# VHH binders against F-box protein At4g00755: the designs that were tried, part 33

Target 1, 377 residues: F-box protein At4g00755, of Arabidopsis thaliana (Mouse-ear cress) (q8lg03)
Amino acid sequence: MDFVNNLDTDTSLSILSCLDDPSDIVRASAVSRSWRQFVVKYSLSKNLCLKLFHQLSNVDHIIETSNDRNGESSEAGSSSLMDTRLLEKEHRAFALLARGCMSSPIESCIADAIRASSTDNYPVESILNTLEKRDRIGRTPSYWSSTGQHKTTVPESLLYKLIGDLCLITEVSIHPFQAYFQRGHPIYSSHYVRFRLGHEKDNSPHYNNSQDKKGEPGKSSIESNYVWTYTSQEFSMAQENRLQSFQLPEPVLCIGGYLLVEFLGRVQTQEMDGQYYICVSHVKVEGRSLAKSFRVENVDDNGKFGLKVLSYNDPKKMEEMDAEAGQDMDAEAGQSQLRNLEQLLNLLHRHPLDVVDYVWPDESDDEYAESEDEAEP
Key: E = the ipSAE of ESMFold2; O = the ipSAE of OpenDDE; V2 = 0.75 times the mean of E and O plus 0.25 times the DockQ between their complexes.

## First folded at step 18 (VHH)

Design N0 (from Y2 with Y100W; framework vhh_7mjh_2; at its last look DockQ between E and O 0.04; V2 from the best seeds 0.00; counts 0 for: pae O 10.7 > 2, placed apart)
Fold by OpenDDE, look of step 18:
Structure N0 (fold): chain B 377 residues (1-377), chain A 119 residues (1-119)
Amino acid sequence: as target 1 above (377 residues)
Amino acid sequence: EVQLVESGGGLVQPGGSLRLSCAASGFTVSSNYMSWVRQAPGKGLEWIGRIYSGGSTRYNPSLKSLVTISRDNSKNTLYLQMNSLRAEDTATYYCARELWGSDSAFDIWGQGTTVTVSS
């Protein structure tokens, strides 16, 4: 029974609005021509996506690549036909987006490490080291370190680029670094961590000579160049040498492809200088990438953007095709090997003089000479 | 001493290509945000693009197809590859270090290198 044809529009909308899974709307659109027309006419895919991901409210327009234009005959159809074509385009795009959000594999979503707030002492204490799972590469410690602070309240931040302009983020994991080469093996964790997701401001540095934008003293320098569309709660971080996972309360759609990790409250002092540091061995971000299907274009000052559809192919099939093509190149192993090679090359290109030979103190076997107490007779 | 030194500018014919270099001293290029900026005669400064400490790049949308920013960490040098140059690309080109979190704040500038595109 085609209830869409037998029910009034409001009742049909009420029924279909009870669907909380975007995939169900897509399925509904596949039931019949009338159902599809109804779903398209009332933008049900879009509306549900907007309900689930409020960040999509800033979608200004959909951009399709020319190859999928096989159906747009250039006939100057009536305004009504243009509206219908637009609605169909929106439906296709949001249906694909919904599918991607639901079916794309959960994977690592970090593409690159962008910047640390206080220092990026490359290569020894670089944010790039946080991309490595291990706290050691050969005999060399692998970690990022902040600058020292006397106040525990001075925060730190690590900025990452995600693998796509659209990523559904579910979990962030952080591994505080234990300085095993320091006395007492201190763990330089923070009390709390917080996450922000967003995009870079398209503001090309307007070299407006206007001297007067005194940046408000105290806004973290990060806020000036990025728009954060999501800010998590503060998560408690243990002072432990382990990868700690922080699950977001709900999956968050990042538009623009940037993640900020904020470290709040310093915990550990360094013995040599008495200052508080934060050190991180590894950062992992898990979620679903839509990078194969979508790009974000032309983000304006209001945060409005064009959503470009790259392909309507099933992202999973594209991944399977890439996995079949990439069965030879373990791309993660290759990127890790390339990074290791780059790190090795950078180590090799380091002038021999600045290799502070961290002479690991040889654990001299303190032969406890058992003093034979000669029992005098 | 902290310094940036641009090189590679000169006269190029329309449609030509040019690679500019920016050698840094006193700090590490790979540990910083680095940008290329240009100033055409009688015009304001125009941002060309940036390379992040992680190696990712962002470009001015108007120039994205024509420019590539890269670096050589071993040489502590920033590069700007420009292709299909036009007369309108005539400018003095600057490399600069960006400060964290400051709205378009550059704390270190090179002296610039001049590119002239003429037939």
Scores: ipSAE 0.000, ipTM 0.258, lowest interface PAE 10.7, mean pLDDT 81
Fold by ESMFold2, look of step 18:
Structure N0 (fold): chain B 377 residues (1-377), chain A 119 residues (1-119)
Amino acid sequence: as target 1 above (377 residues)
Amino acid sequence: EVQLVESGGGLVQPGGSLRLSCAASGFTVSSNYMSWVRQAPGKGLEWIGRIYSGGSTRYNPSLKSLVTISRDNSKNTLYLQMNSLRAEDTATYYCARELWGSDSAFDIWGQGTTVTVSS
């Protein structure tokens, strides 16, 4: 017997509103047409997403592609706020979002490094170096460095773009840099680190392609160009030469695809000039990306945006489909297979197809100290 | 299946240029960090450079002026442009996908394409 058909609305809503797992809402919507209609009518998928991620309160509308599998009706003219077609569209989108946030694989979420608040010896010591996992490439040091400051209270920040417009972030890891080539081998960490997640402002100044306004500097500060919808606590950062992981108290949905890492409280001076520096060899961000399912569009001046659904396929199945789509190669007869076999045998002779650590040509030379301390004055 | 296939190798004269291609199947290159690596005969592997999922590139400092990495996302293909080639650039060239969560390790390799620089 279908129990939802035999209960009053308040009792059914109370029972179903206790669900906090997207798979339970999907199961409830699959029990019968009556249960699915109830989930849609009372926006249970949308409300679950809002309970889990308050940042979604800024979603203004759902945008579906013109190739929607369900053949969404385009009838316009209704002024009803309770349009059944709108509720079904919202259900599909938010159910997909909830599933992606719970089941997409954990992965590295940094797509690129954008800007540092300052950079010493640009471009050699730029933010891009923080995407390298080691503190050197051959004999060349790999780290970002701030400029020097006489006050310990001047902060620094690193801005990154994430791999998608929606990423569920769980952990940020930072490796401070130890200057193995300086006397005393100092470590240039900060006292604290803080993370912000957010998006670029939609109403950034518009320019004709041919001119900027007179008197503008030509670039804006990071704060003036971005809106941060999440700001973490300050995490204590050790002055230690190791990757330090900072687990967020709860996973955070980043909408718009930007991460700011703030370094607070300078610790270490450089002997040459007596100024405080912050140096970082690696930054890593882990989370679940929804980039294959969603895109953020048309962020307005109030922070409201459209949530565009790219595909309603399951996020795990979309990764498999991208894998299969990348398989589109022409196959040749048996002689192509012989060439492939010869290439494979050469590869296996030199290094197996398993996971392999690559070796820099100078890895054995990294035992030599390249620090200033080994050079005699 | 997951595969990387390099092409474009061959014999080239000193001072010449060559563009290598790496076609990916089974995954999307723009969702990954991708690298080019080479191995000269009798030598170890040498990392050439990386393209990040967002499109920025980083190079081995000893090779930076000689190489350019690019990609075409619509073809799911990486490229390595090499200029002013010399005999020491003779090697087998591989493209590789970086292993997520490891210290600069690779979990998917191509079969390699051989470049020989000689007169």
Scores: ipSAE 0.222, ipTM 0.646, lowest interface PAE 5.1, mean pLDDT 75
ESMFold2 (binder alone), look of step 18: mean pLDDT 85; pTM 0.852

Design N1 (from Y3 with Y58R S104E I108S; framework vhh_7mjh_2; at its last fold request DockQ between E and O 0.10; V2 from the best seeds 0.00; counts 0 for: pae E 3.7 > 2, placed apart)
Fold by OpenDDE, fold request of step 19:
Structure N1 (fold): chain B 377 residues (1-377), chain A 119 residues (1-119)
Amino acid sequence: as target 1 above (377 residues)
Amino acid sequence: EVQLVESGGGLVQPGGSLRLSCAASGFTVSSNYMSWVRQAPGKGLEWIGRIYSGGSTRYNPSLKSLVTISRDNSKNTLYLQMNSLRAEDTATYYCARELWGDDEAFDSWGQGTTVTVSS
């Protein structure tokens, strides 16, 4: 049953808004021309993506490359046609984004190590060592070390560039370094770790002559050049010589492609100087990269940006087209997925939503009959 | 198809310099971690160094020769500059694309280019 044609718009929207998976909206748009038009007209793909990833609210506009502009003649069509084209473009872009968020392989998402808040014995003990999985290369130790501090409350941070402007991050793993070459083999961990995701500030030289508001002394100079759109909870880190995985409560879409790892509460002193250090042998970031499909352009001071679609061609379809040229047979699998949608529709048909007629109580005009009490003489 | 083609190997005198090239096809070098490795006659593989997708580099600290890894994104080509070459640097040199997985594995490498350091 084509409920989109048989139901009122609000009911249809209510039904389709119950879809929590963007891929289901894409599937719904593939059911019929009327369903597609409905999904496009009401921006259902966009709205669901915005609900799942609030950072996408800063998408100002969609940019498509000219090659994906099939021959839409630049004829100055009616304002209504332009609006429809814009909605179709949005649907395509957000459908691709949703697909990427769901189906892109889980991989390491670090492109590079940018800087540490401090480094002892630079460049030997630099942040670059954290990109190595092992705590040694041959016989040489491989780790990042902070500078020593007398106070346990002095935080440290490691800044990384991600592999794409859009990355869906799911997990961060940290390996505290054990100094096996020191007496007692101390592990230089922190009590807690915290993660921030965001983008670089456009160093537009705002000649804002505004006075040196001495920023709060605790904001490391590293944080000043970045806008953090996500900050995790504090995770407890064990003082153990192992890779420790910290799963984010939900997948987080990083826009701009930067990760800050913060280390909070120093734990271990070095015997020689009595100072607290933090040392890390490895950092791993896992998630899904959209770098093949999307770029972020023109991030403004308000965090608004252009979302550029690089290609709608899924690189997997090129591999699948080469694979499908061989196997004629299984036409049966496509019919099974349509049956599941029909079953879902049939399940929705079997529960008569008792339209609780919210009888809005007619505010009956209680005509207060002012009884003219005849004042007797 | 992913392909790596090493070139620039040859005979060099001790103390000499050589620049190796690795032309990549089927993928973008700047989007991957790339390594140089070598194998001397009768020895195992030795890791030389890496360039990260962001452009930072790391080298094997056991190397006695001065090496520099670089890339040209426009040419999709990786380079290994070697200076002050020694007889012990005689090997077949390979460029490799790293797998982003849990294992330190290479998913692709070239046929290699041979460097001979001899007087």
Scores: ipSAE 0.797, ipTM 0.923, lowest interface PAE 0.6, mean pLDDT 85
Fold by ESMFold2, look of step 18:
Structure N1 (fold): chain B 377 residues (1-377), chain A 119 residues (1-119)
Amino acid sequence: as target 1 above (377 residues)
Amino acid sequence: EVQLVESGGGLVQPGGSLRLSCAASGFTVSSNYMSWVRQAPGKGLEWIGRIYSGGSTRYNPSLKSLVTISRDNSKNTLYLQMNSLRAEDTATYYCARELWGDDEAFDSWGQGTTVTVSS
């Protein structure tokens, strides 16, 4: 017998309400049928998730791959049976979400760069360059640049799409650009950065992919097309040529999958025109993506949406299944891949790809490989 | 098991065109950054370009006018279109899954497909 069966409901609820960890609620639901029924009946998984991530209050309904697509349709059954099916469905979804937020691997979360508020020499110095770790590819510089401004108070922003519709974001890292090709090698950082997370207002084609618009459309489109459900504090940013990491005070669940990086306070002028610029060579975002488990559907004007469950597999089990499936494939093919990979990794150890990227366009570097002097045909 | 299988290589005349394919299994191409890389005989690895999980592409500047990377998400397949091929484009071509982190650039590679430009 478990303690839920031996205690009245109010005492059991009081005890279970002391649990602050979503994993403990999931474990309680796995102990016995009685405990699971109790967790489901009182929505303990859902309520804990809502306590941790208030943005989940915008979940209007749960969508599963079969009967859920027409769950609003009339069908046989009582309203009490329908309520039980709803509670079970919510439990499964929120229990999975809780597990994903605690156990999914930490990884880079940017899917694509969308638009900057301004771009000098568009498209050469565009936001897409910030997805590269280094500040050059061969002899070609890789950075985003704002347009010039005479006032230090004109902000700039970079807009990114995250991997999947639900991401738990923990850290944003930014590498300011040092203009190694300018006299004095100036660094074009800002004084502060701020981060916003949110979703698109309108999935109409007219509101997406506006990077190609001339003039000032980038700034206007960002402000008018997105809803920001989280805004961070302002973080101080150093005028230093290094990756600078800004850990959020607590992990933040981004629903809808957009990140805005705002740069506040211009510091460095360009010698030739006396105007202030902000330039960035790299932006990195780390967190736990729930893209394999969930998708956001049917966002309405009030920000309510359907949470579609793509897979109920445990995030840790999905990693284990991928490893197991790889070993269960053709052993001869698997050994060939391992040998090929070992050869490539040995070459990369001696001559990393980053080195190739920085010297390739011409003969400015002496060598790329261990071997010397290659006869030409 | 993560697998990447390149195909479509072969002999082509200078000035010709060729499209390489990379069939992926064990993971979803559109959820990852994917690259094409080549190695000419006796030379080191050369990065050709990348397609991001959202679909944007970026290329090695020295090859930008000659190559196009695309994908077909329904077939979980990556493509490299090459035009105006020259003798120096003779190489083994690999597709690779990128790890965008501090330690490693790529975590999975195919066996490669060989392109020979000769008449």
Scores: ipSAE 0.390, ipTM 0.755, lowest interface PAE 3.2, mean pLDDT 75
ESMFold2 (binder alone), look of step 18: mean pLDDT 83; pTM 0.832
OpenDDE, look of step 18: ipSAE 0.203; ipTM 0.670
ESMFold2, fold request of step 19: ipSAE 0.221, 0.053, 0.330; ipTM 0.659, 0.570, 0.721
ESMFold2 (binder alone), fold request of step 19: mean pLDDT 83, 83, 83; pTM 0.834, 0.835, 0.837
OpenDDE, fold request of step 19: ipSAE 0.542, 0.766; ipTM 0.830, 0.912

Design N2 (from Y3 with S104Y I108S; framework vhh_7mjh_2; at its last look DockQ between E and O 0.02; V2 from the best seeds 0.00; counts 0 for: pae O 13.9 > 2, placed apart)
Fold by OpenDDE, look of step 18:
Structure N2 (fold): chain B 377 residues (1-377), chain A 119 residues (1-119)
Amino acid sequence: as target 1 above (377 residues)
Amino acid sequence: EVQLVESGGGLVQPGGSLRLSCAASGFTVSSNYMSWVRQAPGKGLEWIGRIYSGGSTYYNPSLKSLVTISRDNSKNTLYLQMNSLRAEDTATYYCARELWGDDYAFDSWGQGTTVTVSS
């Protein structure tokens, strides 16, 4: 029974509004021409996507690439035809978005490390080291370090660029660094971590001479150039030398492709200076990228933006095609090699004088000579 | 007294390079966050980039490929290297000391040095 044709519009809308999975709306649109027309006419794909991802409310318009314009005959059709075309375009875009949010592989979503709120010893203790999974590269420690503070309440932050303008983020993982080369092997963790997702402001940071924006004490200088559309709860971080995973309460659609990791409450002092530091060996961000399907264009001062559709191809098929094409390019090996090259370049750009000979204590094989004390009778 | 003095501005041809200097007095450049800012004629202030006390740098994404910020601690001097200059890069360039914890809050500015990119 085609209930869309047999029921009143309100009843049909009520029924279809019970669908909580955007993929089900897409499936519904594939049932029949009448169902598709109904789904398109009432923007059900869009409405469900907006319900799930409120950040999409800032989508001002959809931009399609010229190649998919096979159907837009340039005829100045009636206002009604234009409206229908717009609704069809919206349906296609939001259906693709829904599919991408559900079916794109879970992967690492960090493209680059952009900025640390502070760095103690650059480039040795750079945020770039957090892109490396290992806390050591050969005999060299690999970690980011904040500057020292006397107050535990001074926050720190790490800013990352994500691999796409649209990324569905599910989990962030942080590895506090243990300074194994320091007495007592201190772990420089924070009490809490918090995550922000957002986009860069289009306007070049204009120094507004407005004297009066005393930024709230503790907002890191990173916040002024970015609009944060999501802020997580504070997660407790253990003072442990391990990768700690922080699951977001729900998948969060990042529009604009920036993540801020905030470190709240300093835990560990350095013995030499008595100051508190935060040190991180690795940061990982997991989620689903829509970078192959979408771009964000023309973000206005109100945060409204154009959603550009790059391709209507199945992201999974594109990945399979890229995986088939990329079986030749070990892209992980290439990024690892590039990172190794950058690290090597950074090592090569190390003036020979700042080789702090981290004398690794030789694990002297304490040959416990079991002195067989011959107990004389 | 805290003072910043920019120098190195002048006329340069399109595609040319220029290195600006900012000599600081009354404070240590290496112990502060320092920024470069520019103002084109009839336009607002545009932030170019920052160097942290730790020596790390961060740049305006629109200018990242064209600029490099460095410092000489022995001279207490900040530098801005600019390459592949265009007419659009015509501006007065300022160095500024940033306040800790406040994004793009500056407590001290130089008088600026003017760069003109023209054929």
Scores: ipSAE 0.000, ipTM 0.223, lowest interface PAE 13.9, mean pLDDT 81
Fold by ESMFold2, look of step 18:
Structure N2 (fold): chain B 377 residues (1-377), chain A 119 residues (1-119)
Amino acid sequence: as target 1 above (377 residues)
Amino acid sequence: EVQLVESGGGLVQPGGSLRLSCAASGFTVSSNYMSWVRQAPGKGLEWIGRIYSGGSTYYNPSLKSLVTISRDNSKNTLYLQMNSLRAEDTATYYCARELWGDDYAFDSWGQGTTVTVSS
């Protein structure tokens, strides 16, 4: 039988190998039943994901959150039918993953600050302060400080939990701290920074409280509890009081949800003790979170893991649904909230405070001692 | 639409305790950094503290021993526990959602709930 208008498998693969966009693969699968069957049979969505992010070769299995699609999957079926169902499940998951990696919005990806390799004046100068943009809250400085060292070669590190087990990271930004309260206003940056992405060993619980603990172990505890599957180049860090952005050469898919920021080479001594310190006022991480769609389960010693699908809704479509749900509020309730916001903004204008940062009260003078209105003699 | 509704205010004796609630809609509390702020009559705004998306908290140093921020993710609700209340803690209390990358630190505020500490 002649298939003059039909394409053979190798020609179809050649055509489809030119599609680098997840949306084009989805469109190809909608062309006809035979094209969809072809996309599923030859795992084209999975292959696109592996082309983009080789770490996904470690996906061991796909876990779906509902039984209603495969309510009969526990029944004995032919091996061929079970293979087809597995390939379709795989197709759905990897198509969603590819779309999320290409189209999810860029956002801040830090969920929590976990631990520093050292902390001076713990807990006051702890890693938690690095999540605050400001270098002070009222009169209290806000920064992380290492302990002092006489050698410039002793590194430091900051460990963060990301907002999801599966995040595509594009950029890390660091604001070195300038000690405005010290003579000369020194800046305690490092010569270089380096970033590592990875996961926790042995499926240990994630920290729910990120406040540093007194007596924290040094670098060895971090190395013994985490596996780093990506390590960046060393980036030069300027001795400048500004947020410094370090774009990764390529976006990196972080599996397991942990970031380590390493500071290499101490620069600035503190005048009072002659020791070198590293101090940071802010750390920010930007990327595309897949947390609404996926969870990573059971990363084993070989790096294999289960990919759990939480929802097949497009992350962009999910945000549109949330916006529409918010607009289901009646106009009176919405207008009431806007009026309250305007009242609060008017209070800020009448009692001027810095509106570009968090609102903070006046310094620690006792207002009750100053409440008397008597004129000066 | 983003909405924040505070509740739980009222009259409390000095030395007493009170728990305030902030019900959120139009967004997920656990996906955002959230703050509590207060304003005493005739005074400026005073920041109380923040809860991060991962659950850690950070407080105004002058209030740290008096307050605890928590949340219930299943109810999308933020809480402020206040202990050992004093007359100077009389204020309207607000919850707020924090922004990143904008000129302003907060984009959404509730209507507030009033706490009066008096005999």
Scores: ipSAE 0.000, ipTM 0.322, lowest interface PAE 13.8, mean pLDDT 73
ESMFold2 (binder alone), look of step 18: mean pLDDT 83; pTM 0.832

